VH-VL binders against Asparagine synthetase domain-containing protein 1 (ASNSD1). Designs and how they scored, part 7

Target 1, 186 residues: Asparagine synthetase domain-containing protein 1 (ASNSD1), of Gallus gallus (Chicken) (q5zjn0r2to187)
Amino acid sequence: CGICCVVALSSQHTICDYFSKDLHCHLRRRGPDSSQQLIKTVSEPSYECFFSGHVLHLRGLMTPQPLEDVNNNIFFWNGEIFNGVHVGDSENDTEVMFRHLALCSSEADILSLFSSLRGPWSFIYYQASGHSLWFGRDYFGRRSLLWQLSNVSDGAFCLTSVSVNSESCNQCQEVPASGIFKMDLR

## First folded at step 28 (VH-VL)

Design z14 (from i3 with heavy chain Y100W)
Fold by OpenDDE, fold request of step 29:
Structure z14 (fold): chain C 186 residues (1-186), chain A 118 residues (1-118), chain B 111 residues (1-111)
Amino acid sequence: as target 1 above (186 residues)
Amino acid sequence: QVQLVQSGGGLVQPGGSLRLSCAASGFTFSSYYMSWVRQAPGKGLEWVSGIYSGGSTHYGDSVKGRFTISRDNAKNTVYLQLNSLRAEDTAMYYCARGSWGEWYFDLWGQGTLVTVSS
Amino acid sequence: DIQLTQSPSSVSVSVGERVTIDCKSSQSVLYYSNNYLNWYQQKPGQAPQLLIYWASTRESGVPDRFSGSGSGTDFTLTISSLQAEDAAVYYCQQYYSLPLTFGQGTKLEIK
């Protein structure tokens, strides 16, 4: 799957300026089965999030990404669950993980959930109420997830599962495969 | 044989404490979510608490701050520490196994009676 | 919290007859393609036993006469041909969200 999240923290530029055509093309190639985009604008605190998901169907019923729930939480999943949580015959990994995240009531629960998983994975999870952005990779880093922080003047943070040799991602680096990260968007 | 065997419980005064134990055998204990469910005399079932393999816990609102669930995977045992007991806590307490990631309880202990009375 | 209401609260039925027990949830327990609703049987003096999970999947070892149906907020447990050993209290249970909740139970007696 191709997953991308761009966060603009009161940037002088439109959030679309940080999403190049090349990046979009590579994301689509990574997940040709479905493509969706979502923008979240928050006034207090002031930030804007752009989500672009491109799904490669592997098992279960195909679910376009990102997922969004009634609480305005947003979720990307790029992975395969070999063990750790049960996936029903009519379910897919993405919806199962999103459901489990909804059942978490603490950071510890979230950490426990991901620590129990077996298989390659990377994810992006936006918690609307807490203005938090979660992301991470499995311990072996088998699914790519790159991050880039633009200059302070630009105020943009980008997460992407694809590497692009373009101006938009020239300084992108792999997210450390050391666990999960939580970013406070406030 | 796959089973859950409970111990502990008994009669206690209000404000008292008890510790319940549930020993698992015949399956990989560490792979399962474990729960406690109670049933007041002549009443229905009430979920009390649950614990993930990794130790993260959940509680019903009626017992938050008073009850503590824990587990020892090396001993294949889940515990429920009952503090500040009230009369309304009087019930048969069951430990139950939920499949990891799914909270349908396919294995139950025999139950332990807790009676809170002055 | 999700409240589950069962109907009837009690029923007496003859052996061989069809029995239906309903469970209504205060909100949907459907997540995409799966319903997170289970059914249990509790015989007198015993611990509950799982009958159905995911609304319609029969637990291993459960007789074929037991079946579950429904979706969203309305669910039904059906016993196609009641047997004497089926006298028990039946509970529905949801785990769509915390806290986990049970219905109030339906007492099934044999005439």
Scores: ipSAE 0.105, ipTM 0.719, lowest interface PAE 2.7, mean pLDDT 91
Fold by OpenDDE, fold request of step 29:
Structure z14 (fold): chain C 186 residues (1-186), chain A 118 residues (1-118), chain B 111 residues (1-111)
Amino acid sequence: as target 1 above (186 residues)
Amino acid sequence: QVQLVQSGGGLVQPGGSLRLSCAASGFTFSSYYMSWVRQAPGKGLEWVSGIYSGGSTHYGDSVKGRFTISRDNAKNTVYLQLNSLRAEDTAMYYCARGSWGEWYFDLWGQGTLVTVSS
Amino acid sequence: DIQLTQSPSSVSVSVGERVTIDCKSSQSVLYYSNNYLNWYQQKPGQAPQLLIYWASTRESGVPDRFSGSGSGTDFTLTISSLQAEDAAVYYCQQYYSLPLTFGQGTKLEIK
């Protein structure tokens, strides 16, 4: 799957300006089965999030990404669950994980959830009420997830599962596979 | 043999404390979500508490602040510390194993009776 | 909290007959393509036993005469041909959201 999240803090630029054609192309190639985009604009605190998902269907029902729930939480999943959670024949990993996340009541719950998983994975999870962005990779880093913080002048943070040779992505680095990260967007 | 064996119940006065234990065998205990479910005499089932493999906990509203669930994965045991017990806490307490990644309970202990009475 | 209401509260049925127990939830327990509703059997003096999960998936070891159906807010447990050993209290349970909740139970007696 091709997953991308861009967070812009108090930028005069449109959030789409950070989403290059090249990046979009590479994301689509990685997930040709379905494409979906979401934009979240928050006034207080002030930030904007752009989500672009491109899905490669593996198992279960085809579920376009990102997922969004009634609480405006957003979720990307790039992985395959070997063990840790039961995925029904009619389900897919993405919806199952999103459901489990919704049942988490604390940071510890989230950590526990991901620690129980076996298999390659990376994820991006936006909690609207907490203005938090979660992301991470499995311990072995088997699914790519890159991050980039733009210059102070741009004030944008980007997460992407694909690397692109562009000015906006030249300084992208792999997210350390040492756990999960929580970013406070406030 | 896959099983849960409970202990630690008994008679206690209101305001008292008890500690329930549930020992697991025959499966990889550390991988499972464990729960306590209670049943008042002649009544239905009530979920009390749950604990993830990593130690994160959940509680029913009726027991929050009074009960504490914990686990020792090295001993394959889940515990329920019952504090500030009330008459309405009188029940058969069951430990139960959540299925892999799910909260349907496919394995149950034999139950431990807790009686709170003056 | 999601409330589950079972009907009937009690029923007496002869061996060999078909039995249906209904469970209604105060809100939908359907999430995308799956229903997070389970059924348990509790025989007298015993701990509950899982019969059905995900509304219609039979737990391993459960006889074929037990089946679950329904979606959203309305669910049914069916025993196609009642056996004497099926005398028990049956409970539905949801885990769509916390707290986990059970129905009030249906007592099934054999005539």
Scores: ipSAE 0.442, ipTM 0.815, lowest interface PAE 1.4, mean pLDDT 92
Fold by ESMFold2, fold request of step 29:
Structure z14 (fold): chain C 186 residues (1-186), chain A 118 residues (1-118), chain B 111 residues (1-111)
Amino acid sequence: as target 1 above (186 residues)
Amino acid sequence: QVQLVQSGGGLVQPGGSLRLSCAASGFTFSSYYMSWVRQAPGKGLEWVSGIYSGGSTHYGDSVKGRFTISRDNAKNTVYLQLNSLRAEDTAMYYCARGSWGEWYFDLWGQGTLVTVSS
Amino acid sequence: DIQLTQSPSSVSVSVGERVTIDCKSSQSVLYYSNNYLNWYQQKPGQAPQLLIYWASTRESGVPDRFSGSGSGTDFTLTISSLQAEDAAVYYCQQYYSLPLTFGQGTKLEIK
């Protein structure tokens, strides 16, 4: 599926500065079955997050992405789980993973949840209460997740599952498969 | 063999303390959530406490502030420290394994009886 | 807190007959496509045993005569073709939110 998160920490740069037509097209081709977009605007600390999800319905019931819970957390999932997680006739991995995350109450819980997973995966998790963006890939990097770091000094950060030929998207790099990352939006 | 083996329990006076232990074998203990569930004599099941794989703890209202759940992943053991015990805490205490990352209990210990009486 | 109410409180049924046990939740336990409701069997002198999780998924080793159904707030455990060994107390349990809660139990006796 095609997933993207753009974080803007400054009112001088809008989300449209970083979410191009080319990126949208490539995301939609990756996940043509469902598209959802959400904007989270926070005044203290000051930031704005744009989430765009484009899902191809490959397993179980179609689950539109991103998922949002009652605590305003946002979750994207691209992957398969081969261990320990039971998936019934009416479930898919995205719902299961988000539920597991919703039951976590600390950073250690989140880290432990992902450290024992088997299978190809990548994710983006916005934790509203902590003003935090969590993201990562499985240890072998079998699912795409790219970041664009060149705009962080300008107060912008981009995560995406696809790269495009445009000049700004050509600066995207693979997120290292060395672990799970936490970005403090404060 | 996949199992939970409990130890501890017994008779204590009101206001006293006990520590219950539950040793796991045959599975990757550190990946599972663990809980304690109790059953007063002749009564139904009551969830007492749970601990995430990462160590965060949660408690039922009746025991909050008096009981402490903990885990030692190196020893594959979950503990329940019972303090300030009351007669109402008299029950069979079970440890239970939450299925990987979930709170449905697919493996239970044999139970340990705690009796609080003067 | 989510309250679970089981009915009936007890039932006496003959071997070979069908039994239904209901569990009503005070609020929905459905999260997207999953119902976070379990069923347990507890025989006298034993620890509880998981029968059904996610409302309808049978745990491995549980006989086919046990089935779960329902969604949202209303759930049913069905035992088809009852056997003598099924005499036990049955509990539903939600894990949609903390604190985790159990129904009060349904005692099943053989006539």
Scores: ipSAE 0.007, ipTM 0.599, lowest interface PAE 8.6, mean pLDDT 80
Fold by OpenDDE, look of step 28:
Structure z14 (fold): chain C 186 residues (1-186), chain A 118 residues (1-118), chain B 111 residues (1-111)
Amino acid sequence: as target 1 above (186 residues)
Amino acid sequence: QVQLVQSGGGLVQPGGSLRLSCAASGFTFSSYYMSWVRQAPGKGLEWVSGIYSGGSTHYGDSVKGRFTISRDNAKNTVYLQLNSLRAEDTAMYYCARGSWGEWYFDLWGQGTLVTVSS
Amino acid sequence: DIQLTQSPSSVSVSVGERVTIDCKSSQSVLYYSNNYLNWYQQKPGQAPQLLIYWASTRESGVPDRFSGSGSGTDFTLTISSLQAEDAAVYYCQQYYSLPLTFGQGTKLEIK
């Protein structure tokens, strides 16, 4: 799957300006079965998120990514669940994980959930009510997830499952496979 | 053997307190949602409380503020502290494991009887 | 809270006969492709035992004669051919939302 999230706190530019055509192309190649884009604009606190998902169907019902629930939470999943949670025959891993996340009520719950998983995975999870962005990779880092942070006033934070040789991604580095990260967007 | 073994309970006066224990064995306890379900004599099942693998707790309305669920993963044990007990709290209390981290319960303890009577 | 209402409250059936127990929820317990509805069997003097989860998936070790069906708000537990050991109280349970709730139970007796 091709997963991408761009976060801009304040910018004179549209958030789409941070999303290059090259990046889009590479994301599509990773997930040719379905493509979806979402923009979340939050005025208080002030930030904007751009989500671009490209799905490669592996098992279960094909579900476009990102997933969004009634609480405006957004979820990307790039992985396979071998153990830790039960995946029904009619379900896919993304839906299952999103369901489990919905059952979590604390940071500890979320950490416990991912710690129980077996298999390759990376994820991006936006919690609307908490203005939080979660992301991470399995301990072995078997699914790629890159991040880039710009400290420039017009900069944006980018998460992507694909690397591109562009100026916009020259400083992209693999997210450490050392656990789960939480970013407070406030 | 995969099992839940309960202890505690007994006879207590109204306003009293009890602590129930449920010891797990044969599985990775720390990964599972644990719950307490009670059954008044001759009545149906009532969910009492639950605790997520990460420690978040949930309570039925009838016991909020009086009961406290907790767990010690090092001891593979879930507890239910029952305070300010009432006659209507009289029931068989079961601990139960949420399967696959969800809230359908595939493993149950043998039950512990709590009787609240003056 | 989601209320679950079972019907009938009690039933007496002969061995070998088909039995159906219904469970109706006050609101839908369907989320995506899964129904958050489970069935339990409680034999006299025993703890409940999980029979069916996700409306229609049999728990491991449960005989084939037990099956669950339904979606949304209407669910049914079916025993295709009743056995003597099936005498018990059966409960449906939802976990679509907190608090978790059970049906009032259906007592199944053998004629």
Scores: ipSAE 0.333, ipTM 0.781, lowest interface PAE 1.9, mean pLDDT 91

Design z14 (from i3 with heavy chain Y100W)
Fold by ESMFold2, fold request of step 29:
Structure z14 (fold): chain C 186 residues (1-186), chain A 118 residues (1-118), chain B 111 residues (1-111)
Amino acid sequence: as target 1 above (186 residues)
Amino acid sequence: QVQLVQSGGGLVQPGGSLRLSCAASGFTFSSYYMSWVRQAPGKGLEWVSGIYSGGSTHYGDSVKGRFTISRDNAKNTVYLQLNSLRAEDTAMYYCARGSWGEWYFDLWGQGTLVTVSS
Amino acid sequence: DIQLTQSPSSVSVSVGERVTIDCKSSQSVLYYSNNYLNWYQQKPGQAPQLLIYWASTRESGVPDRFSGSGSGTDFTLTISSLQAEDAAVYYCQQYYSLPLTFGQGTKLEIK
């Protein structure tokens, strides 16, 4: 899967400044079977989030990403679960994880959900009610997730599963596997 | 051995209080959702309350405001505090383990009888 | 709240026969590709035991004669070749939304 999330907190920057055709091409190479893009624009508090997901279709299974629920939450998942969640061969990890996240009532619930997972994974979760962006990787960092921190002072933040040396994702770095991260979009 | 062992039931007067305990062994308790399910004599099952691994609590309509679920992960124990008891609360109370992150109950305690009677 | 209605309320059948028990939900319990419905067996004097979760996935150790099917609002538990030990009360349960709810139960007796 190729996944990307760009957050713009300032009216002086647009999503176009941070999402290039080069980045899109690299995301498509990771997930050529399906592409979905969503924009969430919120006026109070003021921010705009762009979500782009690109997935491979598996035999007998297809999970388009991102997933969106009735509460406007957004979820990306790249991973496999070896334990902690009872998922059979015919079930879809992305849908299972999204439901678990949507049912969490607190930060402690979210942290507890991920603390017992085994397997390679990375995720991005937008929680609409809390104006929050959650993201992270498994303890060993076996699935790629990169962030670009150099633009945060300008009111922009980028997460991506692919590395591109372009103006849209200049100075992207690996997200540390030291924990689960929360960004308050307010 | 993987099990749930319950304690704390008994006979109480209407308006009284009681605390039920359910001790877990043989699995990583802090990773699981826990619930209480009750069954009145000769009747079906009714979900009473549940608690997420992170501590958030939820209740069935018939007990909301009167019962409190809690957990102590250091002691591998879930509790149910029953307050303002009524005759209709008379039931066998089961604790049950939700599968990690889900509310299907793959492990049940032996049951504890609560009788509310004058 | 989601109400579950089981039918029949009771049934008496002979060993070796096929038995079906239906569960109807007041609203869909389908979320994307998964149905959030479980089946339990409760033998006299015992706690309930999980048979089926996700509508059709058999719990470890449950005999192959038990199967679950259905989607959305209509679900069925089937026992394909009844054994004497299957005499019990059977419950469906949804976990699509809180509060969690159970069907009223179906009592299965052996003739």
Scores: ipSAE 0.007, ipTM 0.593, lowest interface PAE 9.5, mean pLDDT 80
Fold by ESMFold2, fold request of step 29:
Structure z14 (fold): chain C 186 residues (1-186), chain A 118 residues (1-118), chain B 111 residues (1-111)
Amino acid sequence: as target 1 above (186 residues)
Amino acid sequence: QVQLVQSGGGLVQPGGSLRLSCAASGFTFSSYYMSWVRQAPGKGLEWVSGIYSGGSTHYGDSVKGRFTISRDNAKNTVYLQLNSLRAEDTAMYYCARGSWGEWYFDLWGQGTLVTVSS
Amino acid sequence: DIQLTQSPSSVSVSVGERVTIDCKSSQSVLYYSNNYLNWYQQKPGQAPQLLIYWASTRESGVPDRFSGSGSGTDFTLTISSLQAEDAAVYYCQQYYSLPLTFGQGTKLEIK
């Protein structure tokens, strides 16, 4: 799956300034069957988040991404669960994981959830009530996730599953597989 | 040999305390959610408490503030501390394993009877 | 809290017959494509045993005469050909939200 999240923490920039056609093309090649974009604009505290997901439907009922719930939380999942969280014949890993995250009451709960998982994965989770962006990769880093903080913009931040040398993600680096990360958007 | 073996029940007077233990074997205990479920004599099942693998705890309304669930992953054991016991706490107490990060209980202990009586 | 109401409270049925047990939730337990509802069997003097999770998924080792169906707020456990060993109390349980809650139970007796 091709996934991208761009965060702008300044009112001087819009997320459209950072999303390129070249990045979009590379994301579509990884997930050509479905694409979905969401923009979250928050005035207090001031930030804007862009979420773009591109899915290859390998199973008949794979859910389009990103997912959004009634509390305006947003979730991307790129991975497979071999154990740690049950997935039945008619279930979808992304929906199951999003449900587990929605039930977490603390940061420790989120960390514990991912520590019990087995399989290749990467994820992005936007928690609206806490103005927080969570992300990470499995211990061996078997699913791509790249990050960038732009040196020329006021706190712009990019996460993507695709390594593209574009103006939106110049000098993207692999997110370390050493843990789960939280970014406070306040 | 996947099992939960319980201990620690008994007879106690109102206002008293007990500690229930549930020892796990045959699986990777630290990855599982654990719960206590009770059943008063002749009655249905009531969820008492649960603990996430990371240690976050939750309680049913009837026991909140009086009972404390905890876990020791080094000993593969979950505990329930029952304080300020009342007659209505008399029940068979079961520990139960939540399967792989969910709250459906695929493994249960044999039950431990707690009797609160003068 | 989510309330689960089972019907009937008890039923007496002959071996070989079909029996259904209903569970109604006070609010939907459907999250995207998954229904967060389980069924348990408890025989006299024993701990409960998991039969069905996610409303319709049979736990390993459970006979295929047991099936679960329904979505949202209305769920059914069906035993398609009753056996003598199926005499028990049956409980539904939701895990959509904490606190976890059980139905009041349905006692199944053999005539």
Scores: ipSAE 0.006, ipTM 0.532, lowest interface PAE 10.7, mean pLDDT 79

